# Designs tried in a protein design chat: VH-VL binders against o60147. Part 144

Target 1, 175 residues: o60147
Amino acid sequence: MLEKNKYLYIFRHIQTNQVLLSQGNVLKKTALFQLPYPLQKPVAPNGMRPAKLRKDHWVPLLKVEFPNESMFQSVFMQLLNYRKYRSVQPLTSDLLKLPIPVRRRKIMRQEVPNTIADLADILNKEKFPENSVRLQLSDKSDSEYADWPPSVQIDSEEIKLSRGFREKTTVDEAR

## First folded at step 6 (VH-VL)

Design pa10 (framework fv_patecibart)
Fold by ESMFold2-Fast, scan of step 6:
Structure pa10 (fold): chain C 175 residues (1-175), chain A 120 residues (1-120), chain B 107 residues (1-107)
Amino acid sequence: as target 1 above (175 residues)
Amino acid sequence: QVTLKESGPTLVKPTQTLTLTCTFSGFSLSTYGVGVAWIRQPPGKALEWLAHIYWDDDKRYYPALKNRLTITKDTSKNQVVLTMTNMDPVDTATYYCARIYEDLWGFDYWGQGTLVTVSS
Amino acid sequence: EIVLTQSPDFQSVTPKEKVTITCRASQSIGSYIHWYQQKPDQYPKLLIKYASQSFSGVPSRFSGSGSGTDFTLTINSLEAEDAATYYCHQYSSWPYTFGQGTKVEIK
């Protein structure tokens, strides 16, 4: 049992509210390829600058525990596909009326509700056993972005970690 | 209270290098999304955006003047410095520094401006 | 580079009259335009952002409209303190450029 084999770790950016999915409790730089707007300044529509991973800028959004690796892999891949599908859809006329910086901020801020809704949609389709999937959130009110199936148990305790999904040790608490 | 103030020589001879310093208070260039721009205005003419620098040291220069302009920051001193080489009488203008945000692309606070005259 | 052309260059207007200033872009800029007010011997101040949104503290008599290539700044009832030069500014494409200015004087 490796935690990454059964757990989906979802992070949000402290400033932009962009979301990253991870198989492990520590983000890898390759996760940045998930971002449609790779932490760049909104200078020009065709202008780009390289993204850098700042692990201290990403905080826990939620953690999902699956009964086995097969269920984890299925949900994780489907969630990545939902995100990819959203990134290639035409923008609504309302969004196109907004300046590029305002438009990007509005899109980025919707990633949290969108990711939660997508996760719930996938879990509703899969019909897993009752109480087999455990969901732990940093803010339980975020669960209200979706209707959850009977397979999902929402943990009464919120995530109380130092920045990232790393649990504090006794030594960390003494510092 | 946010304030910005330009300083540097008010008279420059043709071919010399101009160095202007913007000193600010009430904000930090360590803050995400914040930057400082340099804008100039020749007497009786329109505004020209010369250069800017952001909190993460990302820089842009006006293309027609790019080979003459250098912008740097000292975050600990709350200063941004603009250097312009090979000054010409047509560069006579009031030079302003102003605060920018990545979301605004406009200027919410301006310095008072400093008139730089280029003559022999 | 995108050229912004303002019209008119100059207006002399009686107090309480409506003032209309236009700004035309050489190519489409969406709504990526701001308007600034510059009083004599003062630095410019942001008046309208994103074509139509009033900046904080700006009197309600100022409004902006337009999209694409044609933009308008309106002062519904001119006050004495509104004597100034008004500039449009695009940030759709680098380099970010300004219009030539419209000077508004009180009769």
Scores: ipSAE 0.000, ipTM 0.456, lowest interface PAE 15.8, mean pLDDT 80

Design pa11 (framework fv_patecibart)
Fold by ESMFold2-Fast, scan of step 6:
Structure pa11 (fold): chain C 175 residues (1-175), chain A 120 residues (1-120), chain B 107 residues (1-107)
Amino acid sequence: as target 1 above (175 residues)
Amino acid sequence: QVTLKESGPTLVKPTQTLTLTCTFSGFSLSTYGVGVAWIRQPPGKALEWLAHIYWDDDKRYYPALKNRLTITKDTSKNQVVLTMTNMDPVDTATYYCAHSDTYFEGYDYWGQGTLVTVSS
Amino acid sequence: EIVLTQSPDFQSVTPKEKVTITCRASQSIGSYIHWYQQKPDQYPKLLIKYASQSFSGVPSRFSGSGSGTDFTLTINSLEAEDAATYYCHQYSSWPYTFGQGTKVEIK
């Protein structure tokens, strides 16, 4: 049921602009460990802070359809490597001058532009056949963060999630 | 190689303040997402998370001990310091510092630990 | 706080036998569980992250499984060097808690 072998989904948090990568159209709770900051709520009266995937807080940023599984795997692994590379770079002096909450917000806000730029860079290097890669964006203006190669066909159609995505979120929260 | 090493007094009297230093190499606390935690283990007991400091100087403390704990970092010296006030015999434990990578992939590298005994 | 209960507290096992350690959470934690190995007089070492993903360099005889409230660490064929206390650790809710530990000894 899940589109897995040739589809890459990227999700964005509606409040923080943080980004999660997924091999399917449903986010798994383990995807939250891609985030440097946990999405924990304030401490409850008993001292517990829930740390859970709120699927209603994540929206599709983009979906990429590749010609085959090998090309999907190559791009997906390279994108993970680009994100790891970015995460080990020192903070700029401009960021270090900011109060902690403002600094965190600026860093998180950059994840969407950075991820889109990284994806485009990888696709430019891979030299896939013309019009062989289909890119769907939830917000067309996000395509402006990068220059895309001739291999990429950009669609403005709505990204459809599986029925289980929203249904499971509702059931999981009731439990 | 990532390495961490704890240092500080091994004997503390009740009511005194404990100061422990974690000195590390192989990573920088200016790197996005990186952090260092302090975790303790009383003799024969489970591990207890105490505090965590992030690369951007954000600090987290175990709620029940928050009023007694202070965590700070000196990025230029590759050090993280934990201060715990009003020590009690029940605080006798081996104290560890540990590295946390980006994306919360667990505490992947630990110091050797330092045993702190609290007695009169 | 979330309580993690490990079972058994202690096992004495013959080399090459399979070892199964369970960890039960007092409430659902999804897959936000890590497993650590602590050999006598040594610091803990990360074995398994996110319930089932092996940490780099960990022997293939170690595996993890489970989700929600019930988790398992398996050592498929026990080696002498595996004598240690094993801890589960949840990262789902603050304060971050550890299980009480399971001690594995060689017969």
Scores: ipSAE 0.000, ipTM 0.478, lowest interface PAE 14.5, mean pLDDT 79

Design pa12 (framework fv_patecibart)
Fold by ESMFold2-Fast, scan of step 6:
Structure pa12 (fold): chain C 175 residues (1-175), chain A 120 residues (1-120), chain B 107 residues (1-107)
Amino acid sequence: as target 1 above (175 residues)
Amino acid sequence: QVTLKESGPTLVKPTQTLTLTCTFSGFSLSTYGVGVAWIRQPPGKALEWLAHIYWDDDKRYYPALKNRLTITKDTSKNQVVLTMTNMDPVDTATYYCARVPDYYESFDYWGQGTLVTVSS
Amino acid sequence: EIVLTQSPDFQSVTPKEKVTITCRASQSIGSYIHWYQQKPDQYPKLLIKYASQSFSGVPSRFSGSGSGTDFTLTINSLEAEDAATYYCHQYSSWPYTFGQGTKVEIK
């Protein structure tokens, strides 16, 4: 019997500001199923396909440690539902007047503030013990996108993704 | 130093309403996550949780007794009140109030309890 | 609701001997189990919280262990003052329930 997961990692795309949720410190290609919206259809409306996973294009935005697996699952599922809900809302008249590429860029740029605000909203609705939820942010200023409940302890410690990188080799190097 | 004390009638007739007051000191119900619970114990039997109320007025009741129980608080007076309607002899028990220091925490301090006898 | 079953219901023990009380939950509750001691004609007192954490002022002879569905309270060397009924309690899922109690007496 293996231990159950209680960590949520959120990554952002360095060029588009799009967001991916992960249950581990490594992005798996299956996380790309979170993009594009809406996820309920097998085929995207505009023929848009998920981008290939390129680790150099994704950086950690934040990491959340929950008191237990049940609370992690509840928050994780609610966050996915918030993202789906946002994807099906009618576009404002101002957005509809923009060319499609400009419109999509503006929408994507808002994913970081929106995801942080959604996370905070969920945590404010849940009743967790004081200082029981640990939030690590790669950039502490991103915490300012929302008001956090007393259950959240904010740290700006570095989020480590990997011990190092290895080159593909047919033989091991001496050093 | 945290203290809690129950007060109310020690004798109630069947069909009457019981009102118990918990008066406490050493903490405030204005503090995030803090709550007060009511627990009862019939003579010679196990403990039974009845209800709790948190600092933000969040209330929970034991489902089988939900339609008979009301819990309220007066934060300025450091009091929590439990009301139980339609009392029956099987409700004879010692009634305790206890502090819940934070969400999902144990009952860390208890009142001395008050024995309520229900008889004609 | 989650049912907590304690074993044994009653135990008579010689002073200085080890006492073990078990509590089984009808479904997994992680580590959200708490133990209370109730001496005759007194109110309950918290002994152990979150399965294994001692409450302040509790003698070191008391310890708790377990996770999931199986939990144990141990008194490693029984003293006369330990004669009491012991209750397990879960604060994981509403409604919050107690075990039926285990009475410990001195021989």
Scores: ipSAE 0.006, ipTM 0.581, lowest interface PAE 9.5, mean pLDDT 82

Design pa13 (framework fv_patecibart)
Fold by ESMFold2-Fast, scan of step 6:
Structure pa13 (fold): chain C 175 residues (1-175), chain A 120 residues (1-120), chain B 107 residues (1-107)
Amino acid sequence: as target 1 above (175 residues)
Amino acid sequence: QVTLKESGPTLVKPTQTLTLTCTFSGFSLSTYGVGVAWIRQPPGKALEWLAHIYWDDDKRYYPALKNRLTITKDTSKNQVVLTMTNMDPVDTATYYCAHREGYDLYFDYWGQGTLVTVSS
Amino acid sequence: EIVLTQSPDFQSVTPKEKVTITCRASQSIGSYIHWYQQKPDQYPKLLIKYASQSFSGVPSRFSGSGSGTDFTLTINSLEAEDAATYYCHQYSSWPYTFGQGTKVEIK
C-alpha cells in the first residue's frame, strides 16, 4: 500500500521570534515544553500541566514535506538535538554584560535564523534523492539564511493552515 | 575524505606543559556546525573527553581539567592546538583529535592518536 | 555528572552467537547516546548514533535500542572482526561522559 507524506511545521512567536516545532499544521499546547524559558513546573496530580498557548501569538515560519516517515524522523530528531545543543552553550561575554531581560530578548531573536541554518545543515548532511524534500516558507527571504542541497525544492505557495488555528481563546488542561 | 593527525612530544616531564597539534584535511573549521574535539585514553582505561572548539570559536573544556586546558584553532592552516599545563604521570595517555558536525551529535572521524608518556 | 555503567565488562563469545551489551545512565538522557567500537591498538569508530541509528558503512548486524536510562547495543551474529571494546557515550548533559567499556573476545 501507499505511504502518506510526512510534514514538519515550524512556527515563530510574533514578538520574540522564538521557534516551536510541530508534526501537524495546528500548534498544540504541549509544544510549549520545547521553550527553555519560562520554566514549566508540574502543577497537576498527574504530574504535568501545559502552560497557556496564545494561538494568536504564533505564525507559521515554514513547512517541510518528506516522502516518508524515516526521512522525517531523522531530520526532526537531529533538529531537536541542535536545539538542545544551543540551550546548553555558555553565554558570550558580550551577552553577560547585558541585563537579563535584554540578553534573553537577543537570544530569542536568533532562533529563526538559527533554526533555518540548522535545518539546511541537516539536509546537506543527509543524502536524500534530488527534489525529494519540499520546503514552503511564509517569507521566502528567510531561505537566504542558508545554502540548500539539491534534495530541496523551495515552493512559493503559502502555508495552508486549519480553520481553527487563529482562535484567540486558550485553555489550560491537566494531562 | 576527512583525515586528522595528531603531533607533539611523546615524552613529557612532570610539571611541564604539553602542546599537541591536530592537522586535518577534507573539511574547514569555517564551515557551519563543524568542530574538532580532543579525547584521551590512559593505557587500558576508558575514553575521556577533554575539550572541543567549533567553527564560531565556541570552546568547551572538561570541568575538572578546565584550569589546565587551552584549545585554539588556526583555520587557514587547518590546525587545532591543545595545551595542557602541569603534566603529571596520571596524564599518560593516547591523545586523539576527532571531527564533529552538527553540534554534539557524534565523533565521526578520528586521528590515529599519539601516545604521550609523562615520566621523569 | 552523568555516569554511564556498561554490562558486562567482558564477554567471550562463540562465532555467530548474539551479543548484547547494556549501558545504564545515572539519570535520564533521552536518546542522546552514541556507541563506539575500538579494536586493539586502533582509534575508536562510530557504530550507532542517537541510540538507534546506524552510522554509514556499519554492518547491519549492529543495532541499538533504548531510551531514558537503559540502552542496548546488539550484534546479531558475531564475526571474528567484531573482537573489540565497545563504549557508550552521552551528550545529553555537560560534561560529556563515556562508559567504562565492554570487551568482546572470540572463543
Scores: ipSAE 0.007, ipTM 0.513, lowest interface PAE 10.6, mean pLDDT 80

Design pa14 (framework fv_patecibart)
Fold by ESMFold2-Fast, scan of step 6:
Structure pa14 (fold): chain C 175 residues (1-175), chain A 120 residues (1-120), chain B 107 residues (1-107)
Amino acid sequence: as target 1 above (175 residues)
Amino acid sequence: QVTLKESGPTLVKPTQTLTLTCTFSGFSLSTYGVGVAWIRQPPGKALEWLAHIYWDDDKRYYPALKNRLTITKDTSKNQVVLTMTNMDPVDTATYYCARIGDEYWSFDYWGQGTLVTVSS
Amino acid sequence: EIVLTQSPDFQSVTPKEKVTITCRASQSIGSYIHWYQQKPDQYPKLLIKYASQSFSGVPSRFSGSGSGTDFTLTINSLEAEDAATYYCHQYSSWPYTFGQGTKVEIK
């Protein structure tokens, strides 16, 4: 078996903080089905409809490098399962008191801290070698949403956010 | 342009399971933000929300009926299916499906409804 | 669950008169109320969404107002085609409840 991919990319929406997971450095349109709450744009006269995938609206949140594809696949699948589990849990009484649009905005704002916490939880449960997993963040302060195991090395250099970088390496509307 | 139509049995015996299918056109449940709801109306009574499903498979059920209700979708067939177990005469009603298509989650288009009678 | 109480239950109205239907919520729902019209032997149709926004194709004689717990649907000048049962519906709090309905008949 060839070792083809050992990188996990996580992207966030610049306005809503909704999160998308990718097995590669390019976001495919099908990744939008990971979103529990739609990104909508105004339409006349009947309200809003869902927006299409837009390159400028998604930026990298973090990039994880694993020692091999087996470890990558294990962590990636566990993250998808954690996200699916969160999406079907009963809502708290505080959230149920809120109108649907307000409720969804609050839930969306939590996707960044939740995804980071889930990633750290998965990595804490795995028996990976010390400093074998490399974590690079766009905003280093986001690492403070979780306690990281000894297997994780957080890069001192942050992912630089720029139009050229995002369009070339992180976001692409695949055909 | 947008149409929905309910189909299923018109007569159900007590304790049986009801399965209703909503077939629609003019939109897709692959479009994020769009959902379909089931609403019922007993003869001469008010409307009652039962369940909904969104493009991403997010599901909600009326709490008192949650253990009896299952909602599923087949995006490729443009269908949403509602299953209700252990039918009782009090479940006699016209069952509607409706589209949830805007930011305020209104039911903007409705099916014509199908009357389901529960009797022995 | 939130209970929606409509008043009146029934009214018989002369053509061209103003009709006012009230919907009261048992707790605050902001502006997250919709109004539906159901003509005899027909399925419901959306009239007003988010308390005051008219749905496309709805005649200008229909308007909605209110926020919090008290909401009103107004038909400014009743036409014969407006004979129907009108329902309010809230989507602010699960489960998403309907009012009991207000039946409007032409005299």
Scores: ipSAE 0.000, ipTM 0.456, lowest interface PAE 18.9, mean pLDDT 80

Design pa15 (framework fv_patecibart)
Fold by ESMFold2-Fast, scan of step 6:
Structure pa15 (fold): chain C 175 residues (1-175), chain A 120 residues (1-120), chain B 107 residues (1-107)
Amino acid sequence: as target 1 above (175 residues)
Amino acid sequence: QVTLKESGPTLVKPTQTLTLTCTFSGFSLSTYGVGVAWIRQPPGKALEWLAHIYWDDDKRYYPALKNRLTITKDTSKNQVVLTMTNMDPVDTATYYCAHTFYDEPGFDYWGQGTLVTVSS
Amino acid sequence: EIVLTQSPDFQSVTPKEKVTITCRASQSIGSYIHWYQQKPDQYPKLLIKYASQSFSGVPSRFSGSGSGTDFTLTINSLEAEDAATYYCHQYSSWPYTFGQGTKVEIK
């Protein structure tokens, strides 16, 4: 009876295509610690500008409903581990040939397909019951970034954010 | 105020290893996007970018010198260390450390530089 | 690696005259170029970033322009304190490289 969150929300940044993982439909300022590349340059090194969470710059990418909180936590932590693993891999020769700002922008853009592929890989390794995991995508074509296991039911129903989701977050600071 | 200061030997014999320490204040290498680079300038010659290290431990070395260079950071001490092996007289130069940022790799704050002379 | 060629290597200029320094890249670098000023026996100072943006505190007489392969640093009215060597620097591709420098002296 005492169950907590069993929903994973993934958000995409409208300018950089970087991805944030969130528990429930509330995007907290601490989620900014997930980003490999900051969204804003410090004004000065000694007086660095605190990272600000602007909800208007984030749109839902996907929502996953798990059978229970334990499964949610397992998948969520594994996704964070996959993202960390990717961050320490050597860059490919093709990426190293690109101009640095272009390279970083390309890496940021790859977060959407990479996160979707990672999610699918984790779900393929976890042997969940058939049709037990519900995946909602803002754009159904994003499902094509991966091969999904029988445990996953995909739909393209619009992801609804909670009332007030955007109203309180613009004033939040992450550091 | 942001300050950087290079320290290390001013005289090195050929084949020896050079170790230079950059000590800084006014910023932290734990801050997102922040990095420190090493640049050298032989007397009367152009600037050369040798190596850099960023907050996320991203490291790069000048390709022609990669096998001789090591860059490390100690975030708690606000220090970045450059090690260069097998020193040669052609490595005589003023060595600078400088503050940089990941999206605009350039140098807005510099150390005063330390002249390292390589001779027997 | 990208080679940056500056011209001229040396200029001797009377005060208040306009100084133009060019930097040519061996391949297109977009606008990913910075300009530095280095006075004798001093560390370099950032003047212009991203081809045309003045760094904080830099006098308005300094301006930068260009894109692709051809870039220009202009001092519209030379002052005595502007005697220095000027360097262009590209950060389009690793390894990051500098031009050979242009020395500006006051007559």
Scores: ipSAE 0.006, ipTM 0.490, lowest interface PAE 11.2, mean pLDDT 81

Design pa16 (framework fv_patecibart)
Fold by ESMFold2-Fast, scan of step 6:
Structure pa16 (fold): chain C 175 residues (1-175), chain A 120 residues (1-120), chain B 107 residues (1-107)
Amino acid sequence: as target 1 above (175 residues)
Amino acid sequence: QVTLKESGPTLVKPTQTLTLTCTFSGFSLSDYGVGVAWIRQPPGKALEWLAHIDWDDDKRYYPALKNRLTITKDTSKNQVVLTMTNMDPVDTATYYCAHRLYWSGTFDYWGQGTLVTVSS
Amino acid sequence: EIVLTQSPDFQSVTPKEKVTITCRASQSIGDYIHWYQQKPDQYPKLLIKYASESFSGVPSRFSGSGSGTDFTLTINSLEAEDAATYYCQQYYSLPWTFGQGTKVEIK
């Protein structure tokens, strides 16, 4: 029997700290359209393009297991909407004091804490059953960016970065 | 430490094609947000941006020269190549390559430049 | 394209005097302007980014200011090593453009 998708895979960029969301345990090139650059307003410098997908530059941040596909889709859509919302909202006065490139670097660095906070906010807003949502992080200290609802169980075991989100495959062995 | 160096012919005849190579170290064109630009300066005149190529293979050209310019990169060799067709004496200039950051638009490290003279 | 006009074209200045160089954009460009120093027979070096931020290693006597269309580069006390041509450059929109340059010589 085919099971419905119930896992959300979250990756971070090792250099910029930018975050990508994925429905599968391997990033696809289409995930790059999540980067804020395609949403830049006309006043921003022309020529902003998404980065090329390089597996060695994107590492697991966290994995979320949902009880069913409906909950997965709801949370995934809300996270994408939070991300789009952040890219178009007015910046805080503190950020507006900074030059554009310093501002952008600071915004990119905050994507990990922001994504984790947004996930927790969504899960706190939803009234999911106790211990129904499981989080596994690459660095458990990242869970401290938010207060988690009773619906969330954080795994004691961290994700092994050498394996990413997937088990070793015959394709990986052949490479 | 970032270093860039231009290489190519120093003398070109009118109507010929110029090919310049920028060889660099201290960064990779696979690094997120990194690019390399070509900027020229005729003797005693101002700086003129010609083209750039970024880590994601986005290529931009000065509009008035677009039909004469081609920029390519070889990430594995740490090289960027600029080709300019139909050279004219007015194209006599020192040609520089420079490291650029996409988000800041700064040309923060430059090659030493190579003087290209166009004459018969 | 955005045209950047510098003034003056040329200054001959006594050591220790204050130098001001202006750059005027043909349209508003916020703070998307950078300044470069080019000594004779050398490549340009980045001095100031985003109108007012000093690049690494740049002496404190150099400062930048301005927003919109009018920008100023100031050398508060000219040293002999500052004899150079100074260029502004905009990063507001393609194509990237430079001013015509201001040559600063020591008297």
Scores: ipSAE 0.000, ipTM 0.478, lowest interface PAE 13.0, mean pLDDT 82

Design pa17 (framework fv_patecibart)
Fold by ESMFold2-Fast, scan of step 6:
Structure pa17 (fold): chain C 175 residues (1-175), chain A 120 residues (1-120), chain B 107 residues (1-107)
Amino acid sequence: as target 1 above (175 residues)
Amino acid sequence: QVTLKESGPTLVKPTQTLTLTCTFSGFSLSDYGVGVAWIRQPPGKALEWLAHIDWDDDKRYYPALKNRLTITKDTSKNQVVLTMTNMDPVDTATYYCARIGYYTSWFDYWGQGTLVTVSS
Amino acid sequence: EIVLTQSPDFQSVTPKEKVTITCRASQSIGDYIHWYQQKPDQYPKLLIKYASESFSGVPSRFSGSGSGTDFTLTINSLEAEDAATYYCQQYYSLPWTFGQGTKVEIK
C-alpha cells in the first residue's frame, strides 16, 4: 500500500537565506513557483538574483514527517500563506532607523528564523497527537528559534548534506 | 492612508516624448518591499503593465517597449517619473501609477489615471 | 509572455443571481493570479489575491478558485454596486499580464 505524501522539506539559499518549501528531498524547478517573482526578486534586494535553479546554492534546512497526508497538507498550505502575508507587513521602527543596505541584510538574514517560527506557530495552533510530528534539522540549534508543542518530536539525528542534495529515502510498504 | 496621483501632458503629438510624474503619500520608496508601477489602458481595452521601480532601485520594463521607456524615482520628493519616447497614436491610453508589493506582485493602491491622447 | 483569456467578454445579470467569470492561462501558473474590479470611469481595485483569498474589505459574496491554467471568480449574489469590468492578472513571470476583461452589468 503506497503512502500519500507525509513529508515537508525546507531548503535555505546559502548566500541569501531565502527559503523554499518542497514535498521532496531535492529541489525541483517547480519549487521556484513559490517565489512571487520567479528567479528575480526574493533574493535580489540589491539587484542580485538566481538566473535559474542551482542545486549547489540550496541546502536542506529541515524536514518534517507527519502521521498522514491531511496533516501535511494543512501545515504546508498554512506555511505558504504565512510567507505571503509576512512579506507585506510594515517594517518595525528599529529596522527603519538603519541605513538601507544594513536594513536589507538584517531582513534577509531573518528568513530562516522567521520560517522556523512560522512552522512552530502553526503546529502550536493545531491539535495534533503527542509525539506524532517528527522534526529533523540540519543544525539542531535552529530549533531554539521557537517553542515547540507536545505534538513535535525533534530527531537527535541531523540531516547530512550530500552532493546534489539528493538523499535516498525509502518507505517500507505496509501492504 | 495611501494616495497616488499622475501628472503630465494630456495631449502629445506623434514622435514626441511623454513624461509622466507619479506623486504619492502614505508610504516611501525607502520602505522595504514596495515599488511603484506604471500601467496603461487604451480606451475600451485591457490593462497593460509598462514598468516598475522598487525600493532598491530595481527597474523592470515591458520587453516590447523597453527601448522607449525610462523609469526613475526621487525618494525625497515621493515621486516616480516615467518617460516614453517616440509616441504614436496607438499609445493613446489612460496611464495609471500604482503601488506594487515586492513579494506579492499585486497593485493595491492606484492613482486616478490620466488620459494621454496622441494625435496630430 | 503569458496570455490570459477571460470568458465571457460580457454578461448581463439579474440582481441576486450568481456570476461566474473564468480566466485561462496559456501555460500553467500555479496559483499566481490576482483579480481586480474596475467600475466605469474609476481605477481598478484589488479584489481577490493569490487566486482564492479575499483582499481586505471585500464583501464575502466574492470568491476565487482555481490553479494551473483555469481560474474562476464568483459573485455569489450580484448586487447593483457590482456592475464593473473584472480583470485577472498573472504574476508568475514577467511581463505581468492582464486578461482582456469581463464586463458585468445589471439587468
Scores: ipSAE 0.005, ipTM 0.489, lowest interface PAE 11.7, mean pLDDT 80

